# Designs tried in a protein design chat: VHH binders against F-box protein At4g00755. Part 1

Every score and structure here is a prediction.

Target 1, 377 residues: F-box protein At4g00755, of Arabidopsis thaliana (Mouse-ear cress) (q8lg03)
Amino acid sequence: MDFVNNLDTDTSLSILSCLDDPSDIVRASAVSRSWRQFVVKYSLSKNLCLKLFHQLSNVDHIIETSNDRNGESSEAGSSSLMDTRLLEKEHRAFALLARGCMSSPIESCIADAIRASSTDNYPVESILNTLEKRDRIGRTPSYWSSTGQHKTTVPESLLYKLIGDLCLITEVSIHPFQAYFQRGHPIYSSHYVRFRLGHEKDNSPHYNNSQDKKGEPGKSSIESNYVWTYTSQEFSMAQENRLQSFQLPEPVLCIGGYLLVEFLGRVQTQEMDGQYYICVSHVKVEGRSLAKSFRVENVDDNGKFGLKVLSYNDPKKMEEMDAEAGQDMDAEAGQSQLRNLEQLLNLLHRHPLDVVDYVWPDESDDEYAESEDEAEP
Positions, changes and structure headers below are counted from each chain's first letter, unless a header gives other numbers; antibody chains are not in Kabat numbers.
F is the ipSAE of ESMFold2-Fast. E and O are both the ipSAE of ESMFold2, at different seeds. Each is the mean of both directions, binder to target and target to binder. V2 is 0.75 times the mean of E and O plus 0.25 times the DockQ between their complexes.
Where letters were taken out, [cut] stands.
Atom coordinates printed by the task and the answers are left out, and those that the model quotes come from them; centres of patches stay.

## First folded at step 1 (VHH)

Design z1
Fold by ESMFold2, look of step 5:
Structure z1 (fold): chain B 377 residues (1-377), chain A 119 residues (1-119)
Amino acid sequence: as target 1 above (377 residues)
Amino acid sequence: QVQLVESGGGLVQPGGSLRLSCAASGFTFSSYAMNWVRQPPGKGLEWVSGISWSGGSTTYADSVEGRFTIIRDNDKKMVYLQMTSLKTEDTAVYYCARYSDYWGLPHYEGQGTQVTVSS
């Protein structure tokens, strides 16, 4: 018995729109042809992704490896069949994206250090040293240093490239440097840090990790070449020689693969010259990389881009989902799994998440008339 | 557009207490850390205390730690400095401040509020 076919369209949409877990969208799609048709027809996977990550509103089109021409959609036809194929492609891509954002392993996401806003004693005290966890290699100190400043209000920044074009960032960690070779062993942190995530202003190959890009007079290469789509709150740093972790209030999807770390407020002077410095021994960024599944193509000046799917297969995740959804779909086992899903959907319908622009209905029509609760294993 | 308005300064005897207030407007207050800085007579600015965006972390200059408390109220867009056990050395103009960045948000300070500690 097909739960969706037994309810009117508005009630079915209300129930399915309350799903906030990507795994539940996939399970709903597997229940029956009718449920899958509703999920695809009403773009529930895409809408879930947009609810979770507003940056995805900038996806112009989906590119699959074997079905599309070079950066040109062949599925943009006006026929009803072509529209259905476009919706199905969109569903597959966004369902995969949602699964990746929830289930990919947490890992270190920095691929390369690009440049700092200033560097004292270049290249010895450059941003590249922040990729090393240790504060020394042999007898040589390992840290980045800003230039000195007489004012405490002059900020600094470090720019990094992430391991992929599409990364879900959860935490940034920073280890300020303690100058163990100076009298008093001063710590050259800042009062605050802030993080920005974004992309290059175009996909031109004229940018690279080791070279400054020439820009307009009076602008830094960082300001002229990057667009920041996310800016964090300002976190406090302690004047302490330890790795300090800053968890973002919510995970953030970085599209385009760049991170800027900004240091605000200088604290410590160097005894010899009386100037304030900021020095950092290590920067670490953690999150879930989607680089094996997706690539971002053709980011334009308005931030619109193509989302290219490289692979739909994640054997571990697929095997787990197959075991949950496809375990013995005979008559008795299949009906038990359907009742379990319906119980979850009814619970989610009764306790919807807060939505400013959406009215949640209170009424639930379950034509299977649950007379008892079946326990989950 | 950004405004920081300090109040609560005054004349107080050594050992006394004052509470400074700062009303903020023109920016997303709850995203920014806030600071108190002061300028003693004839001297440059010195940082006094700071508080993270959420209020979960506070920091103090060594000279005021244990005597001053920084507090923020994100609903009212206010930051406060509770000062106790005041010393003559605490005499200064106190400013509420937000640090600048390279992306067009300049360092902002209010007009300041005078604190004078003397017999």
Scores: ipSAE 0.314, ipTM 0.749, lowest interface PAE 4.5, mean pLDDT 76
Fold by ESMFold2, look of step 7:
Parts: sequence; structure tokens; C-alpha cells
Structure z1 (fold): chain B 377 residues (1-377), chain A 119 residues (1-119)
Amino acid sequence: as target 1 above (377 residues)
Amino acid sequence: QVQLVESGGGLVQPGGSLRLSCAASGFTFSSYAMNWVRQPPGKGLEWVSGISWSGGSTTYADSVEGRFTIIRDNDKKMVYLQMTSLKTEDTAVYYCARYSDYWGLPHYEGQGTQVTVSS
């Protein structure tokens, strides 16, 4: 579009500031050399990304690992040329970020379950069980349980690491656990759920995480060791045995790769002890991951960080190539099997004699199943 | 500073109706779920009803389901509790409340409004 050459700078900036989609800025920069120079000179891709995702204001600098070093061989002694190289680097990085945020496929973004504010019967009923899509392995239950509380106002939380330092989160889903083995088949949900996204704070040597394995009322190391740059509204949970999905009002860019799920208001007592519990069989978070394109390096004491570009390849292209190269779901299936084995081993440690007969028959029976229409004995 | 101000209580005969109101200020009202909690004479606090941040989901204690309706107006920063078919056991001080932002800190509630159901 050649009209930018006929307009003054203020008018062109006003036109471009009306664009809400970062991809529109990228498309504008691709149509002519004049547009690209204009977008680069005035940092339009960076500024639009900042308008949409305020967390990016903490990006202090861009780090390139492989191609930036050839640019340093061109030291001509011109400060104006070095400024131009900086603006071009920023444009490349933020244009890539804009493409990733708009075009990367939606995927599950949890990489690891870190800790719960409390855990009953640790480690058997630990947060690791929430990574599984099912509420049992064979006949053995699979869920996380809080400790019991007599007061309904004592909250609980689950902390997860995301698959990358830069993820655009759209939805969190939670499956409350129904205790099918208890009279009445009670469901241990909470009144509300809230989500926080953020990053790890610098640790102090005297912080001890032993109390985080058991959720004690009061200040926790989660509050002192993490910075939450986003806190969601408070969503109602139903006392229903189903995956309940909570769409964020707008997609949220998580920088630093941590998700906290908070449960507010206990609802269901356990018949035996009269205490309130919260139990969850599955937590799922979905969004667009930029893990293959970017990494966050060193957050300083002002919250500023370096944005390291790992690859300038199109995030959508990279995801499609990975899917084609690994067409079978061996990686996901293998990780699910590993988590199942870890749960079984934790259970065997907890109940060594009783559990062996209880947990193995299902794994043995499944190894022959090749088709649904095979005859069953 | 979070403020919750309840009103609309009074003396009502069994089978009657009342509407309680709660005016909220000092926080981003539309981000929080809101609750009604009551304290009958000589007893502890009892959760009555809750409503999600958007108003799209409502929940009720078994003892009031079908008789009470919780409503919110995010533009006016108001929560209401429409009570019908009132019983003598509904006599209590009614509070509107929200949870605190931080663990270990008390939740927020107003000074309450008295509802008395008596013939």
C-alpha cells in the first residue's frame, strides 16, 4: 500500500493505531519497502503488541543466538546505523510474536505439576494425578486431595509449570473428583475457582519448601516465591462430575510460564470426619505456545527481562512439521503411561501388600487389545 | 477500601417476602463472585447463596433453594437477595460477602441487615 508515502508521520501513525490485530501490522510491513521502513522506524509492531499484552512492557532487550553475530562485523562507527539495527531486531522479534499469538495452534500447555497448597495421603493423592484425563488407573482412584478443614473459607491451590516461557492462555478446564467409592458418591468441588499467571521470583536461601507439601493455613511459599501478572475473575464451579471449562474473557499472555489454580469456598464434607475437602481429577490449560520461538531470560529486580529468540521459523510451520514427523502419538502416550506408572509406584509405596493385587490386573489385560470387535472372554 | 452495605431487612410474617440489597464499592466489583451469608440467633455463620462474577451462574444452600434468588447488577455494583416463602428459621442477620485476594486474610462482609420472620 503506497499511500503511506503521501501522508505525514502523524497521520500514518493515527491510521495504524486503529489496527487491533498485530497481524495487520505485519501484513502492512510486507507490502512495500516504504511500509516496512515506516513500521520498523516507529516500532509499530512492538507498540501494538504492548497495547494488547501489557506484560511485554517488561521486555528490556532482544537476544538472538545465531544470526546477530554477523551484524557486529559491520562496525562502521555510525551510531545511527546501530540504532537502525536495534529497531530491525525488535521488529523481527515482535512480528514473530504477533504471528505466534494469532496463528499458533491451540494445545495443552501444562508441562509439569509443581505443588499443591496441601495434599492428603501424600504422595498418593498428589497434584501429579491431575495431569491424567481419567479418574482411575484400573480400579485405583486418580485424583488430588486437599487436607481436611472445618472452616469453609480456607482456600487451596495447585501450581503448574507451562510448556514454555511464553504462552497465550485462553481456557482452563477442571474436573472435580467424585468419590465413587464413598457412600452417596460425593463430589468435592469448591464454590469458585480463580486463575493466576506469572513467573518465579528470585529465591531466598532461607526459604524452605517442606511446608508446601502440606497445605498449612497462612502465608505460603507460593505467595512469596511467585509474581502473578494476571489474576482472573472468580468463576463458579458446579458440584458435577464433568470437565468444567473456564474461558478467559480475553486471551492472556503468560510470561515466565506458571499457572496457579485457586479454589475458593469448600462445599462438601467427608462423612467419616465431618471436614471439608477439595478433590480434583484433572486440570487442563489450553492456549498458543511460543516455546519453540522464544525463551525468557533472567528477570531482574524491576521485573525486566530479556526476550531470547530461538528460531525465526513460522510457529505454525514448525508445529505442522513436528506433527508430520511424529504422526503417531507415541510422545503423549508414553508420557501418560509414565505418569500412570509413577502413580502406581507411589500407591505401592503407600500400601505395599494391599495394592499389588489391586493395581496390576488392568495393565495386563490391556496388552492384547488390538480391535474393538475382538471377542471378550 | 472495600465496602459492602446491606439493606432491606425487616419484620415479616411467615410466607412473606423481602428483597435484600448490597451496595459495593472500593474494588473491581465485576471481577468477584458475591455471596449472601447469614447468622441465625445464637448460631454460627451459614452460607446462603452465591453468584459468579458475570451473574451467569448462581448457587444456593439446600435450605433456601427454590425460595431465594440471588441477582447482581455489575453496572450499579449491587447484589440482591430476593426472598420468598419465608420461614421462621430464616430469621438471621444477613451479610453480603466476597473472598479476600490473599490467603490467611479474612473475607469481606458488611455490617449486615436483620431479617425477622415472626407472626
Scores: ipSAE 0.333, ipTM 0.765, lowest interface PAE 4.1, mean pLDDT 76
Fold by ESMFold2 at other seeds, look of step 5:
Structure z1 (fold): chain B 377 residues (1-377), chain A 119 residues (1-119)
Amino acid sequence: as target 1 above (377 residues)
Amino acid sequence: QVQLVESGGGLVQPGGSLRLSCAASGFTFSSYAMNWVRQPPGKGLEWVSGISWSGGSTTYADSVEGRFTIIRDNDKKMVYLQMTSLKTEDTAVYYCARYSDYWGLPHYEGQGTQVTVSS
């Protein structure tokens, strides 16, 4: 028996609206042809996704890769047939999105480190160092440093690009840097950290690219170029040399693929200049990337956009295929190798004789050997 | 409009106790970390204690750790500072504070409440 045909519309909507898990509504659509037609007709997959992730309210339309709406290209214009095809297209896209948000593995989601609000000794102490898990490569420290400030209320921020235009973010982790080479081995954390997720305000590459590099890193480019659709609560950071993990209260769907990490309240002064600094050795972002299934296109002035479906393949099966091919790498691992090479080349360029025996560093736990010059005070 | 109103200060003997209160309004209180800062006579502001948005994490300046306790009540939009074993060095105007909004907008503090520890 088909319960949809035996019940009025209001009762059927009430029953199906009790399905809180997107995968359950996809299963309900497979129970019978009548239930599938009901789920499609009333957009139940789309509405559940919107209930879970309000950012999806800005999806204006669905774009399919190749052969968009197969069939009669010469017979465009029928409103009744177009509406049915539109609803089925939306159902397919939102059902895929729900599956990706629930079944894709949780992995590292940072694709690139973009910029910091300030950087001491640029580029040596830049945001790129935060992608490296270790705080040292050979004898060279690996961390980002802000510039110094006399006031504790001056914040700092780090901007990252995520893997793909749609990412479900669950956790951000920060490792403050302990300056082992300074008296007292101070740790340069902040009182609080806050996270923002969002997108570029203007997709044009014409937008101030080369002029920003001539000046210092600054807040004005971030303010003018990005829109933040999610802002977290303010989490307390400890002044401790460890990776500190911050679970978001609920997973958040990032549309547009940008993360801003804000550091609020400076704590630690550097002894020699008396100024407050914030220094970070590692930033890690965990979530579910939907980059292989979706892309975001044509963001307009109202924040509306097209959701482009790249493939309707099961995200889990696509991940299995890529892993079997052996070419998929952890994004952090690949960026770490590139950064290590850049750091080695920079060191060799500056001090060739000092690094003649330099070996490519790895992630092994090192027993550090100090210089034999212990006679110095 | 963001508003923070401190109360509960007064004159107390060394070794005594006081509880300061801060009433907050005009913002989403449960999204922000809250702080107590103080200004001793003739000196600048110094940070005393902080509490995370949920109340799950608290931090203290070394000079007050073990003697002061920060507490928040998100339902009542209140922050408290329970002070015990007070010393003459704790004499100051105490302010409840919220750090800057997005993009470095000014942080907020109240008018303060005077705490005087004197024989």
Scores: ipSAE 0.325, ipTM 0.758, lowest interface PAE 4.0, mean pLDDT 76

Design z1
Fold by ESMFold2 at other seeds, look of step 2:
Structure z1 (fold): chain B 377 residues (1-377), chain A 119 residues (1-119)
Amino acid sequence: as target 1 above (377 residues)
Amino acid sequence: QVQLVESGGGLVQPGGSLRLSCAASGFTFSSYAMNWVRQPPGKGLEWVSGISWSGGSTTYADSVEGRFTIIRDNDKKMVYLQMTSLKTEDTAVYYCARYSDYWGLPHYEGQGTQVTVSS
């Protein structure tokens, strides 16, 4: 007899809804075969993903190369059999996705620098230099430069490809360039930065870096070839020669693998020509990549996409724990179930209830107490 | 339609104080940085001060640092410029502004409010 079978459905759902760590879902699935079946039947892995990252509701279908090549879908036999197979597929994919989003190490997520909206002295001062963290190599400066502009309102942008189609982005860091070789050692930053995450449009032309037009201000045709599903707030940049980190208010799941960094408001003129420039020595993006496990297919006009699973992490360990959870069907079943219950209670206690005190989400922004922000010193 | 409406300008003596206000509408105000720019008589626009989307970071032109304070209220969709120790060179039309972005949203300025510092 299993824990979930010994409790009513509402109590089991209440207990299981407290699981917000993918490792805890794996451990819960190992309690018994009935526990695993309960996790699958009620889509607990999928619901965890949707609770953590709402945009995963846009997953239209899941593609597993071996299972999808099996012709069993056209021959259902019964609605119950097809439903079970669909729920199993969802469980495998979403459990892996939740684990990746919460447990993968934070790493640098830029794979390639693609295009700048303008580039002075191309290719010497191109976007490729922003991948190098040093602002000089020997005596040679390393930075990207925009073209010059007489107006401060002409923006600039840098376009990057991320290391995967599915990345959880936490922060972007930018190092403005200080022209140490110019009188006054000016810093060529912007007033603000903004970040966009998204994907290429269907049938977009291939990027060709050799076709970038030197001297073109503002908008670039490469931005028209992308769909930006996330746009950050506008962060202030300091006119300081340091790596400046901009942590997103919440981690953002990038579907499609592209980052656009936008620079708003020019600050510094070059003395020689009196024009405003923006120059950057380094761009770094940090997050959790799901590239080894997933690929995104065919994002449509409604934002729906196919989630292709490339590999499952440790599926044998999942099967091994399920087999262990299902043992003890003899006279010792009662004692094994008591140990499983103690194990589950220990699992639930591992969440740091005393430190963070899980609090129900606030119901509204209409809080009675005055905000300390309005009393800004 | 994006609208920025400045107010609070006037005639003030050197050393005096004045507070400018800007009411914003027609866009998601809390997502944008906001700025004050000014146009002195016979001169081009110059940037005065800026404030990040949250209000957590403020910046100032060298000529006004220590004398001016920019404040925003995202609930009321307001931006303020508190000006103190005013000088005759602060005489200008002051505009509340949202910079153009690369995604193609236009640069917006209001109609401005006149500040005149004179004895």
Scores: ipSAE 0.315, ipTM 0.753, lowest interface PAE 4.4, mean pLDDT 76

## First folded at step 4 (VHH; from z1 with S100P L105T P106T)

Design d11
Fold by ESMFold2, look of step 6:
Structure d11 (fold): chain B 377 residues (1-377), chain A 119 residues (1-119)
Amino acid sequence: as target 1 above (377 residues)
Amino acid sequence: QVQLVESGGGLVQPGGSLRLSCAASGFTFSSYAMNWVRQPPGKGLEWVSGISWSGGSTTYADSVEGRFTIIRDNDKKMVYLQMTSLKTEDTAVYYCARYPDYWGTTHYEGQGTQVTVSS
C-alpha cells in the first residue's frame, strides 16, 4: 500500500510532518515515485534539515558538477520547468545531507593544526605536537605550551582545520600534559575548556604557521579571520594525566571546517619562574564527516555560501567499499544491495514510524534520475 | 549587565558549617562554568572550587577537598558553596566568579561575602 497516494494532501503533510528524523523523509522518497514527488514538491527534506541545523539557512544555492542542469546551456523557457528542476536539485542535496548527518561513520575529524594564541619555545612546543597521541616520541616530549602568565584568568586557544567543509561534531577530547621531566611532575591543565566551530572569512583553506609568532599575533589573526557560528558551554577539565572527553550536548554541524579550543583558567605554575602555563599533549575531535559528499564554496560577507555536491553516493556505502576494495565480486555486491533495499522497503511498509536503523537505497541519484520520470513535470 | 551577588557569610566557630549562595543575572547562566574564589586577610585571591555548565563535574582546591561542596541550580540561576569542618584558615572574603570569554576582557565577580572562622 502506497501510503501517500491513498490520502489527500493535507493528511499526507500532517503525517509526514510528524517525522522528526531526517532519514524518514529520505526513506519516504525512496518507496515510490509518488511519495518522492510529494516530498520534493513540498520541500520536506530541506525544511527538516533547516529545523535541525539553523546554519543551513545560509545556503544560498546548490551546485552540482555532473547533474547541474543550470550549467552553461540555455534553459527551457517555462518557469514551471525551472521551479521543478530547482526543487529536485534541492531535494537531492538536502536528502544526501540528512543521510550523512545520521549514518556517516564516526571518525576523527582534525585535518591540521593551524595556530595557537601563544607558544612557548616556538617551534618546539607548538600546536603541531597536539596531533600526536603520545606525550613522548622517543626521549623527546610532545606537547604544546602556552607562554607564561602571572594571572590565572588569561585564556589560551588552539585552532584546527577539520577534514571537511561539513562535519557533524559530537565529541572533543583533550589530554593535558604532565611534565614528567620537572620536579613534582606537574600537570598543566586548565580549569575549563570551550569549543567554537566556524569558518574562515575568505574561505581559503590554505594556511601556514608563520602567523604563530611571539606574543599574541596568533590571537589577532584568529580574531580577524574567522566567524564562529557555534560556541559550546564551558566544560570542567580535571588536572589529570588522561585523555578527557567532552561530549557536546547535541551534535553540531560545522560549516566551513574550523575548530577553536579555548582554555580558561590557569591552574599550575612552573617552579622556575612562578608563572602559570597551559600545556596539552593531544587534541582529538570526533564526528561524522561529509567531506566526500560536499564542499562549501563562495562564502560571502553575509555568511551565505554555495553548497557543492561532489558525489551522491551513500556515505556509509562509500566507506564500506573502501574497506572492501579489491576483494569484491560485482554480482554478489549488487545482489546484496538489492536485498538490503527490499528489507528497508518492507520495514517501512510494515512500520513506517517504528524504525531502528536506516539504510540508503543502493541505487545512486544519477541512476535513479534516469529511471524515474519525476524530474519532468 | 552581568551581575553576581553573594550572600550567606558570617561568623562561625571552627568545625562549624556555612552555606554561601550566589545569584546570577544578565547572561546565559547555563552556558558558563562558575567558580568560588576567596581572599584571605592580607593575601591575594585564591581559587576554591569550580563547577561545569551542567553541574556534572566539580573541582576543588586541595585545601578544601572533602570539606566543601559546590552546587548549581540552572533553573534558579544560583551557585552554592556548602562548607563544613571549617578551619580558621578558611577565613576570607568569598566571591563567586565567571572567567572572561576568550574574545572578551571582563572577569566577573561579585562584591563578596565575609566568612570568619574564630573561637
Scores: ipSAE 0.408, ipTM 0.800, lowest interface PAE 3.2, mean pLDDT 76
Fold by ESMFold2, look of step 9:
Structure d11 (fold): chain B 377 residues (1-377), chain A 119 residues (1-119)
Amino acid sequence: as target 1 above (377 residues)
Amino acid sequence: QVQLVESGGGLVQPGGSLRLSCAASGFTFSSYAMNWVRQPPGKGLEWVSGISWSGGSTTYADSVEGRFTIIRDNDKKMVYLQMTSLKTEDTAVYYCARYPDYWGTTHYEGQGTQVTVSS
């Protein structure tokens, strides 16, 4: 039964305003044309999204490519006509957002490793290694290391870019590194870990690598270039060689697509220098990325931004279409090979002799024999 | 302004017990992990125990594991250290501490609380 047509507005609004689930509002809008018009008129999809994710209060306007053109050509009418078109645009955008937050698959959300607050033996032990699950590639260890410190209270951080400007984050996982090549096989965890989510400032300088070969901190660049709209509680990390998962108390909508992982409290000294280090072999972030549906534009000084809709296609169907394309053996093999090749080229560029033995385990080194003859008298 | 105020120290014989308290103010207490740190006579600071933001995870230095228990009460904004089977080497000034984030420092409030274990 279509009870909206048979009830007064106040009673219908009271009933529909009790819905806490975006899926229920979408289903209510599909009951009949009068129910959809009611949901649009009273902004029920927008209001529910704002209730669930307070960060959306910073959305200043909705941007649609085709509607912007059509609206400019036709929109010369009264304020009530503009109000109707605005309400329909907002409904479409927030209904899509609600669907994405409920139905997009939970997947890994890290697109890129940006920088660490310090790095020992840069670039070999850099943040890029935390994207690999393995703690070694061949015989080469794969981990990020901080610089050493005599005080246990000096923190460290790792900064990542997420897949897309709009991500619903549920869980972060950290694998502390066990130095299997050191006596005692120490594990360089931290006492605590904390997560921040946020966005880049509009006029941020180009990224400058402020870490030198000695691992000097780049702390001011991280703080001057980013705004953190969410800061998690401080979770305890165990000094254990395993992937440790930290589920956020509630899913968090990250607008702008940046994650900072902070490590608090040093636990383990290195025998050689007696200094405390933090080392991590893997960082994983899980959530629902809305990158195919939305982009964030023009974050201003007040934190307001435009929400650009890229596609109104069902986010689940778009992810299924990408997964089918990604199952192409040639495409997947090409991406894996490119990723490995880029790692190798970075190693060759910085440590040519070390990488040659790793990549080409030739029993005879004719290449180096020629080089040795040329390089020496 | 972050403030941590320790209390509950005193003179105790070996094998005795004490309960230290720490009152916290000036920050969102339930978002932070808390620690006990001590300074024995003539020595540097030594981490003793830590507790996660919720109280669900606790850690201890090897020298105190099994003898000390860290507890927190987020409603009262309190951290406690229940100390049992005390030894003379536990003699120290005990400080309640929060690890600094990037801009903050660990806040040792006041004089700490003196624990003296002596025959």
Scores: ipSAE 0.428, ipTM 0.802, lowest interface PAE 2.9, mean pLDDT 77
Fold by ESMFold2, look of step 10:
Formats: structure tokens, sequence, C-alpha cells
Structure d11 (fold): chain B 377 residues (1-377), chain A 119 residues (1-119)
């Protein structure tokens, strides 16, 4: 039954405006030409997206590629016809966004480890080690370490870049490091962890030229370079040697592609110096990436940005094609190889003479090499 | 302005019980984990117990586990510490505390409430 044709416009709008589920908007637009025109005319897809993700109020305009308009009519329209085409553009973009947020597969969303608030024994114990799932490579430990502090109240943070400008984040997982080589096998976690999502500030040369040359620092702080549009509650972290998962109360749309992990309250001292440390062996972030469908362009000082549509293909079908072709596995394999190389560089930097003795060659690898000989009948 | 006001301290005998209260104001209480810390005579601050923002997870120092219970009420913006089986070693000024955010350096705690365990 055509619900819109049986009721007046005000009643239909009131009923449809109560919908909270993106799938209901998609169903309404598919029922009939009349229902689709109603959904487009009253911006129901856009309004639903704004109800779900308030950050989308900062979308200033929609940018499409010329590919999406190749079959467009040549009719020179009135102002009303051009308005209709603008509303259809918005409908397409926001309907795609709603579908992506509900239908894209859950995947790992970290692209790069950027910076830690402090690092002991740089670069050996750097944030890059948190991208490795293992807590050791050969005989060399793999973890990030803060510097030591005598006060338990000094926090730490880790900064990561996500795989795209637009990611729906659902869960962050952290593996505290257990120092298996120290007496008592202590675990260097924190009391709490908190997550922030956001974007990088504009660093144009015109803005940066306002600084006074008299005694000014040469480098900006992490706070001055980023804008955090979401901050989670403080989650309790267990002093346990396992990957601990922190599910966000609601999925959060990250615009701009940056994640900050804050560690609050130090727990464990190191016997050698009596100072408190925080050490992490792995960080994992899960969510739905919209990177293949959208890009965020030109975030201004007010947080306004352009939403560029890269492809109107179904995000689920694109992920299925990539998985079948092995594209995501090839990218993951390439990142794993890069991380292995950087781990080796850290290893060489820390223990140049000992590395050869402990890691190369591995006797387990020789077991596999001996199976190639002698297969003649 | 962040304010934490502790109450409920006093003099008790070993083996006794007390319940401390902390009233919080000036911040979004339901977003923050809360802690009890204490300062024994002539010593520095010692962490006692913590509770997650929702109240779903609690943690305790080894010296008080099994004897102390931390509870929060987000509607009333209150944190409590129920202490049982008190020992002379528990004598201290007890503070309700909130750890600083990474961007800030301010550790928040109240004026404290004195707990004295002695015969």
Amino acid sequence: as target 1 above (377 residues)
Amino acid sequence: QVQLVESGGGLVQPGGSLRLSCAASGFTFSSYAMNWVRQPPGKGLEWVSGISWSGGSTTYADSVEGRFTIIRDNDKKMVYLQMTSLKTEDTAVYYCARYPDYWGTTHYEGQGTQVTVSS
C-alpha cells in the first residue's frame, strides 16, 4: 500500500519524521516513485543522518565527480528544476552515507601510528611497536613505553591516523605490556583509558606567519595541532596481560581521521628506578570505514567541510570485491612487512652486536628449508 | 569550578567500619572515573580504589581488597567508600580524586576526611 497517497502531506511528514532507522528511509524511497519523491523533497535521508551523527551538521556542500552526471538531461531548467536536482544530489549522498554506516563490514581502522606523548629508549620502544600484535619479535620485546614518572597522576597518550577521513568507530582494544623479563613479571597498564576522535587543524602558511620570532618555540604541541570532536568516558583498564576491548557506548563518526588514546593514572613502578611507567604492546581500532565512498575536504576553522563522494557503488559490494581480489589482504600484508622492517631497525638501533647473536639465523627456519631436497621417484 | 567534598571520617576501633562520602560538582560527573586516595601520617599519597564512569568496573589496592567497597551514584553525583575490618594501618586522610585529562596537569581532590583507627 502507498502510505503517502492515502494521507495528507503534513500527516505523512509527521509519521516519516519519527523514523530512527536508516533502513526505513531506504524502504520508503523504494516503495514507489511518489514515496521516493517525498523522501527527496523533505530531505528525510539528510535529516536522519543529522539525527544519528550531529557532526554532519558541519557538511557545507556535497561534491560529486563528473562520472555521476554523464547521463544527466540537457534540459535547461527553471530555478525549481535545479533545486530538485540539488535535493536529489543530497539524497544520493546521505542515503549512501547512511547505508555505509549500517552495512559496511567491521574492520581494523588504524593506518599509521603518529606520535606518543613520551617514549623511553626512542626509537626502540616507540608507538610503532603497538601496531604489532606480538609482544616480542624473536628475542626482542615489542612494546611502546612512556618515560618514567615519580607521580602517578601524570598521563600519557598515543596518536593514530585512521584509514580514511570518515570512519564509524565502534571499539578500541588495548593490550598492556607485561615485562616477562623482569622479576615478578609486572604489568605496566594504567588505571583508566579514554579515547578522542577528530581532525588536524589547518596549517596554512598565512596562519603560521603570525608568530613572533622573539624566543618562540619552534614546534607546536599536539593539543594545538588537533581538534577533538568526540571524547569518550574514562574506561577502567585491568592490569591483565590480554587484549582488552572497550566498546564505545554508541558508534562514533570520526570526521578527519585521527584517534588519540589517553592513559590516566599510573599503576606500576619499575624496580630499577622506582618510577611509574605505562607500556602497551598492541592497539587495535575497529569500525566501518567509508573511505572508498567519501572524502572530507577543506575543514575550516568553524569545522565546516565539503563532503566529496568518490563512488556511489554499494560499500558492501566494494568490500566483497576487494576481499575476493585480495586487495585488503595485499594492503595488510604490505603494512605488516613495513612494520617488520621498522621493528628490525629498532632492534638494530638498540642492540647492534647482540641482534646478530640472538635473531639471525633462527634454527626453526632451517627445519622448513631441509624439506626441499630429494623428491625423485 | 570542580569541587569534591569528602565526609564521614572519624575515630574507630580496629575491626570497625566506616562509610566515606564524596559530593562532586562543577564537571560532567558521569563521564569520569573516580578514585579514593589516602595520605597516612608522614607519608605521601597512596591510591586506594577506583570506579569507572558507569560504575560497572571497580578496582582496589591490594592492601584494601576484600575490606573496602567503592560505589557511585551518578544521579546524585556521589562516590562512597564502604570500609570494613579496619586496621591501624588504614589511619590516613582520605581524599576523593579525579585524575587529570592528558591535556591538563590538574589533579583534583578535596580537603579530605580524617580516618583514625586506634584503641
Scores: ipSAE 0.192, ipTM 0.691, lowest interface PAE 6.6, mean pLDDT 76

